# VHH binders against Nucleolar MIF4G domain-containing protein 1 (NOM1): the designs that were tried, part 3

Target 1, 198 residues: Nucleolar MIF4G domain-containing protein 1 (NOM1), of Homo sapiens (Human) (q5c9z4r362to559)
Amino acid sequence: KKHVKGLLNRLSEPNMASISGQLEELYMAHSRKDMNDTLTSALMGACVTASAMPSRLMMEHVLLVSILHHTVGIEVGAHFLEAVVRKFDAIYKYGSEGKECDNLFTVIAHLYNFHVVQSLLIFDILKKLIGTFTEKDIELILLMLKNVGFSLRKDDALSLKELITEAQTKASGAGSEFQDQTRIRFMLETMLALKNND

## First folded at step 1 (VHH)

Design p09 (framework vhh_podentamig1)
Fold by ESMFold2-Fast, scan of step 1:
Structure p09 (fold): chain B 198 residues (1-198), chain A 119 residues (1-119)
Amino acid sequence: as target 1 above (198 residues)
Amino acid sequence: EVQLVESGGGLVQPGRSLTLSCAASGTIFSLYAYGWYRQAPGKQRELVAAISGGTTLYADSVKGRFTISRDNAKNSIYLQMNSLRPEDTALYYCAAYRSFPLWGTFDYWGQGTQVTVSS
């Protein structure tokens, strides 16, 4: 348990192969359930912080999950995703004063970038946020698109175009408050840049 | 192990409604998402609707007419079909998967229930 946390505390791009190899050895020596519970707990502690996590550090932690997902088994990524989605739903509904929600959402984005989850999940999440279209939803949509927009366009350009059209339609019915309009404008500008940037 | 059993199919006139049910049994705590597929004679199998947690997905052909829902206490999912059309005639399948990394790929399938929309 302490060993896994120690490995994650030392994680960096140059030692990724060594640390992932050590974790693979631990998976061979322990039950899948115990290792998944331990790894997920350690990753959640590292990634779901009150402050915004540095981008490189976040990517490195999610990349480690992707490596183990492909070398140990798909249950590794599934277990971690389940924990992330559950925590995100709770924080999204009830709120937090810190950046925990942003960090969780960024984890989901990088799980897609590193091929642990498919584009269909990302589109499902984005459609749900467009459906409710609060200030918080608009910020999360923008955060997701900044992290995965080019990959979504590469994987499914037609669905991305449909998503953008849905967001534009929803925006036309949105409130007239200056702050809301400014956020909507930034979101739509990001979407249009993704659509038009070849 | 998991089994899915569909019910609620039948013959119905155009413009009417029909509710399909799918009962899951066995190791259902391993399931992450559910979906409804349909296949008409001479056509490809089509995803109609899917549900994972609080998120839903619908085929364009059924948006606004069909609603997928889940009752965790009863280990069941439902497909409420409104304003039925002759082109909705198909064998309807319930499907489930145990892992988010396989989103769009289903691990378990029911045997199907026939829906016929005709006058």
Scores: ipSAE 0.000, ipTM 0.106, lowest interface PAE 16.6, mean pLDDT 78

Design p10 (framework vhh_podentamig1)
Fold by ESMFold2-Fast, scan of step 1:
Structure p10 (fold): chain B 198 residues (1-198), chain A 117 residues (1-117)
Amino acid sequence: as target 1 above (198 residues)
Amino acid sequence: EVQLVESGGGLVQPGRSLTLSCAASGFTFSYYDYGWYRQAPGKQRELVAAITGGSTLYADSVKGRFTISRDNAKNSIYLQMNSLRPEDTALYYCARSSFEDLWYDYWGQGTQVTVSS
């Protein structure tokens, strides 16, 4: 519905309560399936853009999902997560022209920050990226750690240390395949900063 | 214009305390995370402490001795350094982190801390 897209286009911190309330009313008036399909489509259109999405705008959209996840039902967040993961997998494997992959990855990060998903999902994703360890994977690892590193450490410091050790081992095995070793070094510096807590 | 300005450095004897301050301007302070880095002559720059909205991180070499804090109302971050050692002698830098850019994208010019008898 055009109404849902209009609400999302006006979304900001001061009107979050009003917009979430209006969406809750729409959920009362329509089937959950129709509303989930409409909301997810509108959010994907707003968040999955060719240019990098501003951090605050991205956070506001994901926070709205978190609010509805808690007020309407857990299926709201589950439906959105499924769409995000599916789209990320497709773009990651088949490519895109812009920053759509980065934006989707940031959405996943904020779904974790707002308690829609658990740390296990984030660790699973990061381990897979370390396994393949391409230049694109290193940039995605950095993007995720910047958004959620301290929260991952707070939730599961041991798993974070294991992840860092795995990345260090992988990096030590990486020869001259990487034309610019600077980004690998920066990733490891970021990881070591996160590791330096008990 | 994004600016970070450090102050509070100086010459101090081993075992004493010193507080560093970093004043930020030109952006919305509360939206960002911050860190303190240091660099001794001939050595690489290292992260000593970092702070987000509610979490802190410390290098093993300073844990239990240094405390990082932030004051959003004053647009400032602080590094309280206790039980200072000669090996803490370095130029100390304040840095801003964002979720969009590199881990730390803006740096101050540094403030010198010398721990010597």
Scores: ipSAE 0.000, ipTM 0.135, lowest interface PAE 16.3, mean pLDDT 79

Design p11 (framework vhh_podentamig1)
Fold by ESMFold2-Fast, scan of step 1:
Structure p11 (fold): chain B 198 residues (1-198), chain A 120 residues (1-120)
Amino acid sequence: as target 1 above (198 residues)
Amino acid sequence: EVQLVESGGGLVQPGRSLTLSCAASGFTFSSYGYGWYRQAPGKQRELVAAISSGYTLYADSVKGRFTISRDNAKNSIYLQMNSLRPEDTALYYCAKQGHYLPFDKEMDVWGQGTQVTVSS
């Protein structure tokens, strides 16, 4: 729908209340399924770009989802999350060298930051990345922890400590490639800083 | 001019208190989160405390001793430091978030810093 795409193209902090209100009115006038499909498609088009999205623009788009999740219903966030996770899995396996994967992962991070998803999902994702522990996985772990690390610690410090222990164990068996060693070291330093808040 | 200016640093004896202030100008203060960072000689800059619209957080080394606060009417943030220790000696920086979250990779405006020395 052209109207929804137009609203998202103009989205900014000062007009958030106006745009979310207009979207709420559209949800009242149309079926929730049609609106969820339209909103999700428009958001995916805006957020899943080959270049890294500016942090503020990404946060504003995800914050809009969070507002609608609260005002319209929890199915709004659930529908968007399902689309994001499916697209992430596809790009993770088959995608390009662009920043689409990073952008999708950042969307998931902010869905957690804005209380659309719970810490359990984030821990599950991080554990799976630690399980495979490729160069790409290490970069994604770092990206996630930089976006949500302190919130994860606040929500579940014990699970964060366990995650860090798993990462340390995996790192002890890692290859000696210079780039991988540098990234693994930086990841562990980030994790220890989160645990110690240094 | 978009800027943050720290003040309130100085020399203080162990066990005493000190309050740091950070004055902001050039933007809408109430729209952003803020952090206090410190850098001791030979160490990396570390987050001490952060404040946003929805929460505060603290480094483990300062929990229970330091309190971050903000005054939107005065465009200022504060760091109340109690029970100071020699290891708190550092240059203290105020920082503004570039967006919603108060993480150092997201900070887009930094102050010049104010020196805090805890010594007998």
Scores: ipSAE 0.000, ipTM 0.110, lowest interface PAE 17.8, mean pLDDT 79

Design p12 (framework vhh_podentamig1)
Fold by ESMFold2-Fast, scan of step 1:
Structure p12 (fold): chain B 198 residues (1-198), chain A 117 residues (1-117)
Amino acid sequence: as target 1 above (198 residues)
Amino acid sequence: EVQLVESGGGLVQPGRSLTLSCAASGFIFSNYAYGWYRQAPGKQRELVAAIRGGSTLYADSVKGRFTISRDNAKNSIYLQMNSLRPEDTALYYCATHPLIYTGFDYWGQGTQVTVSS
């Protein structure tokens, strides 16, 4: 309820252990459904803002989810992921006036970084963006690779190589506008640097 | 393959109400966004209302008159249309957006709504 929102408002690296412990106690005192609904609502309110969320604060909130996912149970992370994906679909399809889409996408990236979701989800997302290949899709691809590229290479270098091949094939058939070609070229250079660099 | 089937259309007089239904099959209903779109003669298809989980969105032209709802047990969504106007005359489509950002939307065949005396 208000208590959970208050805990999230105070969340920082030094008090992470205290706040996660208090949330674990709340999970013992209340139904799992009520706690999952309350926690997810509070986290969405904190993370899905019109302005771009500071990287450190975003990471701290997602790290809290990861801790609870591992200490309380996998349904915590699954419930939050479901809400994030659902909200991202709505914002991506129906629009928003701020940085909500970017913030949601960054939450997905950090759910992967903190081991709540597997690389397969990230590859599926990136492949879908390559399939549609709009200006917005290229920006989202770059945002994701910036956050998780080296981890994707570590987890599944073969799938990364296949993704890059798909992007190159799609790019060869893309429009001839100078701006679009420059953006596409930068994306491909980023992908190839990620594949080739240690 | 995803299938969407609309029903409930018809001829109504201005000021009356009508409820449209959309039955969905072939996927997990609760995980997807659903929308009602319409296409009037000589105009482009436009979004009327959308629902995903507990969140709803309405076009300004129908806000306050139309209500979108869902019944997960029946794999169905509904559009309650109140205070109908001649301008609401259109073929109404149900659609779903199963993934975050795909061009692979699924559409029904449409149901005709005609508002005239």
Scores: ipSAE 0.000, ipTM 0.103, lowest interface PAE 15.1, mean pLDDT 78

Design p13 (framework vhh_podentamig1)
Fold by ESMFold2-Fast, scan of step 1:
Structure p13 (fold): chain B 198 residues (1-198), chain A 119 residues (1-119)
Amino acid sequence: as target 1 above (198 residues)
Amino acid sequence: EVQLVESGGGLVQPGRSLTLSCAASGFTFEDYAYGWYRQAPGKQRELVAAISGGETLYADSVKGRFTISRDNAKNSIYLQMNSLRPEDTALYYCAALDEYGFPWEYDSWGQGTQVTVSS
């Protein structure tokens, strides 16, 4: 664990190939279960912070998972995804001190961007957030669309249009239960821009 | 089957402007993101600007000087290049993009349009 954590602490764009290669060697020397547990633990420690993680560092960590998912095996990405989703559900339901939920959600976005997960998972998550439609849900929807909106439109334009219609319908039924109505408007404008190319 | 054809390049003096055009055919234009790439002699091909829906992305070297736009009615992508510099000299390509900003297919590249910024 000490060695894996050290590699992640040094992770950067210029050394990605070296670090992924070293991790591949570790997977050859240890059981895949032990390595998956260790890698996932170390990545969660690096990515699930109280402060918003810088975009570049987040992308680098998730890209590393994608590389190992494709070079070592699909169970690497599956193990990490399961841990991320489980932690996200817990933090979403029970709360957190800072930006842990945002960081986990950004990890899920980049797992999609780097082909570890499919668009269906992202649409399922977004539909659930639209169903509950709290101020927190609106911010998470915006965060996801900022990271993956282009890709969702390319992968499944019809599902994106349906999602936007569902959000518009939910918003028209939302009274004054939100303090700041401006964020709902901004979310809908973002969705329409993704749909309409303007 | 998919075809992208670039035009609008030429020889210009530093500080001048050019508009590049990219005409697309053979697919549903509205369903894709698009980007402008350039390749100077002895350098690797680099992404200069991208457009997907209402969002745009620019390389740091061109931010504030170049503007990418699209016209779905004309199946066309444009790159407005202002305040051109000698280092902007390159062969410019447009491409349909995947979700990571990479060309959709390795053969989605057209012949390109040459931009030379020199006195």
Scores: ipSAE 0.000, ipTM 0.092, lowest interface PAE 19.5, mean pLDDT 78

Design x01 (framework vhh_7z1x_3)
Fold by ESMFold2-Fast, scan of step 1:
Structure x01 (fold): chain B 198 residues (1-198), chain A 120 residues (1-120)
Amino acid sequence: as target 1 above (198 residues)
Amino acid sequence: QVQLVETGGGLVQPGGSLRLSCTASGFTFSSYAMNWVRQAPGKGLEWLSGISGSGGSTSYADSVKGRFTISRDNAKNTLYLQMNSLQPDDTAVYFCAKSPYRWLGEFDYWGQGTQVTVSS
């Protein structure tokens, strides 16, 4: 338990292979359930912070999950994803101080980038955000698209086109303050650029 | 959080020059590759140039090679794009974009953009 936290606290690009190897050894020595619970708890503690997590540290933590998902088994990524999605839903619904929601959303984006999750999950999340379309939702949509937009187009161009049409329809009905209009415009321009294969 | 703010855009005549700046905050600037990307009216995103975290390696799209120069000042957390021999086709919104790690041409954060208009 303490050992796993110590490994994660030292995680960096140069020691990624060493740390993932040590975690694989721990998986061989302990039950899959105990290791999944321990790893997920430690990763959630590292990634769900009130301040924005440094992007390199976030990416390294998610890359470690991807490595273990490939080498140990798909249940590693599935267990972590379930915890992330549950926590995101709770924070999104009930709110929080700080950047916990943004950090969790970035974790989901990188789980997709590193092939732990499929595009269907990302589209489901984006469609729900378009449905509610608050200032916070627009920023989360932009955050996701900036991280994964080209990959979404490659994986499912039709669903991306449908998503963009829904966003355009929602935006055309929105009257709001100048700042919100500027961000909505930027979101739509980002979406159209992705759609048009340029 | 991570914030990227572009400045230096404006109206310039064909053949003129502009220098764009991007001020970064909320991350260790020298650890990440940085990029310039533009979007011309009615067109998609075009990657223009990238620079490694140390500034030791640069890359350019063919459309801007020899005309644009990317540079960075890590002490000031600032990225630059020196644009020379500007043409009407260079009219676009120019974005500063951060790479998610060390890799050029991949982006996790973008600035709001700065408008560059090249008109006679």
Scores: ipSAE 0.000, ipTM 0.081, lowest interface PAE 20.6, mean pLDDT 79

Design x02 (framework vhh_7z1x_3)
Fold by ESMFold2-Fast, scan of step 1:
Structure x02 (fold): chain B 198 residues (1-198), chain A 120 residues (1-120)
Amino acid sequence: as target 1 above (198 residues)
Amino acid sequence: QVQLVETGGGLVQPGGSLRLSCTASGFTFSSYWMNWVRQAPGKGLEWLSGINSGGGSTSYADSVKGRFTISRDNAKNTLYLQMNSLQPDDTAVYFCARGLIYKPFYFDYWGQGTQVTVSS
């Protein structure tokens, strides 16, 4: 479906209501499975680019998913989330030359911001990144905290405190083994600022 | 120029209700998503609710689901927040914000806010 891709290509703040309504009509006219496959494919093509996706466009695409998740059904968000997580795992393991991994991680952040996923998923992802603690992991932790830090504190301040303690323990255990500790220190400072400040 | 002005705040008893209004000018109100955001004393910004340009799609933070209702009147360029079953921890400055996104840090225009105090 070229029609769905055309709607997404035109997606903007002023036409969100029109486009979401047209997609709801398409869901009534076609099978849920076919529409979920088509929508997810089109969204992945729009959001998972080699260049960093503009923040506003990324938010608009994820907000559309949130609208359909609430108006059409929870399977819309679930189908999209599964595709995003699968693609993230592949890019994360095998690497990429562009910003695909960053874009996928930002999609996950906004799925949380728009109430498609719960804070538990975000904490699980962050704990996994702390467990491996590579230079790439530290940058992804920072990216996530910039996007959702205040919401995580609001939703579960205790789990956020525990996450910070795990990160501090991991950093201390590695000691001088880290070649460049500057970004690790910045990450810990960012975490402490979230714990302490508004 | 874009302006957003909130009204309707005040003192209310726990369990009470208030309706906030936000009047918009300087842009085509009917073309934009609108949001409500609050800031409690000594706390960060909390997104509460968003409504699409036509008013047919709404979303809410878990903390206010079932208690707050967002709505809009495009003919009057006005956004509303009906707040029911108010609790002491709902005490905050309430802002309306223009923008597609529910995330407070990325709204492009904000009102000056209106104070809501829930106290006996």
Scores: ipSAE 0.000, ipTM 0.109, lowest interface PAE 18.3, mean pLDDT 79

Design x03 (framework vhh_7z1x_3)
Fold by ESMFold2-Fast, scan of step 1:
Structure x03 (fold): chain B 198 residues (1-198), chain A 119 residues (1-119)
Amino acid sequence: as target 1 above (198 residues)
Amino acid sequence: QVQLVETGGGLVQPGGSLRLSCTASGFTFDDYAMNWVRQAPGKGLEWLSGISWNSGSISYADSVKGRFTISRDNAKNTLYLQMNSLQPDDTAVYFCAKDYEGWDLFDYWGQGTQVTVSS
């Protein structure tokens, strides 16, 4: 357990191959369930912090999951994804004081960037946020598009255009529901800039 | 102290080429995506191109795709924009912009470098 945490604490781009190799050896020596539980717990402790996690450090942790997902087995990524989604749902519904929700959402974004999850999951999440369209939803939409917008456009430009149209329609229907509509305008401008870039 | 300094602008004839450079200091350059944006006289900002921290993801605006090439050298903390087949409509101040980890797209901008395309 403590060994896994120690490996993650030292994780960096130059030692990624060494650390992933050591984790693969641990998977061969221990039960898959115990290793998945230990790895997921350690990653959640590292990534789900009250402060915004540095982008490179977050990417390195999720890249490690992607490597193990492809070398050890798909259950590694599936187990981590399930834990992340469950934690995100709880924090999204019940709130938090810090950036835990933002960090979890960024983990989901990078799971997509590193091919652990498909674009369909990201579009499903974004469509649900547009459906409820609260101030928090708008900020999460912006965060996701910032992290994966270019990749979503590359993978499924048509679905991205449809999502933007749905957001525009929803925003037009939201008369004076928001006292300050500045963030809705910024989101739409971000979406249009993203759609028009290639 | 975060600083972004653009160089390489100037006067060029239509069809010509220029290479812009942006030297970054005061932050860990290879932790952030970088962007080029421009502002033509009397107009708003136009995003041109973005590049991820490791050059793994690159995107361009339709107006410059096929003519401009973004690249970065993390060892030198430098971002580049190679501009080919320049047109009079490319006349603008060109800015280097650091990606933001929050809700705004960019948190730091350079001073800009003027590009003028005219005969």
Scores: ipSAE 0.000, ipTM 0.126, lowest interface PAE 18.0, mean pLDDT 78

Design x04 (framework vhh_7z1x_3)
Fold by ESMFold2-Fast, scan of step 1:
Structure x04 (fold): chain B 198 residues (1-198), chain A 120 residues (1-120)
Amino acid sequence: as target 1 above (198 residues)
Amino acid sequence: QVQLVETGGGLVQPGGSLRLSCTASGFTFSDYYMNWVRQAPGKGLEWLSGISSSGSTISYADSVKGRFTISRDNAKNTLYLQMNSLQPDDTAVYFCARDLWSEYYGMDVWGQGTQVTVSS
C-alpha cells in the first residue's frame, strides 16, 4: 500500500508514536499477511540502498519494527527478519557493488538492539564470518561489534570470550590470505578492548 | 495523552550544578526503564544515563560518570538528573525518554527537551 510507504518516508523520533499507532490501525483493518508483506517490502526498499544509510534513520526504521513486533505481534518481527536474512545471504554469496550488505547487516544489529532477536543469532552470524574470514567478513564483524558489542558482552560475556578466542585462532592461520594484516589486527584490538571494558 | 515534560534547564557557569526533572503522564511510569539523552548544537543524540523501573539498576555514559546522578520518584511520576561540575561542552538540549527494554534500545516516547547552556 502506498500509504505505508508514505508513513515510512515521514518517520522520525518525534512522530514515532503517531506513525506506529497509524500502522497498528492498518493492521486492524487489513489481513496481517498483507500488512506484513507490505511493511517488509517498504522497509527493505527504504533500508537496502547502494549507499550507506545514515545511522539514525536506520535505527528509527528498525525501532518501528520492534514497536510493532511488541504491540501487534511477534510475527511482524519474524516476517521482517526472515526477509532480511534471506536478502543478506543472497547478497553475501553473490556479491554487491555498494553498501547493500552493510545496510542489511546493520538492520540485523538493530533488530538485536531492540530485542526482536536474541544474542544467539548474532553469535551464530559472527561465527560463520570468522569461519570464512575474508576481507569482507572482517569488515562485517567490525560493523556488528560497533553496533552491538557492549550489548553482547552484557547479555553473554562467556560466548563473547569464546568468539574472541575463535577469531584469534583463525587470525593466527590467515596470513597467506591477506596482503595487509592491519584490518585483522584492528578487529582483534577492538575485540580485546570490548572484553576489557574499553 | 502519553507525554514527558522536562524542566530545570537554564544558564549556568562552568563548574556549576543543575537539576533536571522529567514529569510523566498518561502511562504507568513505574513500569518503564527511563533514559536521559542530550543533543549538543549541530551534533547527534548522545545517551547519558538509564534507570530501571524500580530504580535498582542504573547505568551511565563514560562522559558523565561521576558528575551526573540519575534518580526517580515513582510516587511522583518524576525522573531526575543531578548535574555537577558542568563544563561548556555539556551545553545541549536534554531529553528524557521512556524505554520499552533498557539503555536507549527501546525509546518510544520522548519529551520536548530542556535547554542547558554552560557559559559565563
Scores: ipSAE 0.000, ipTM 0.099, lowest interface PAE 18.3, mean pLDDT 80

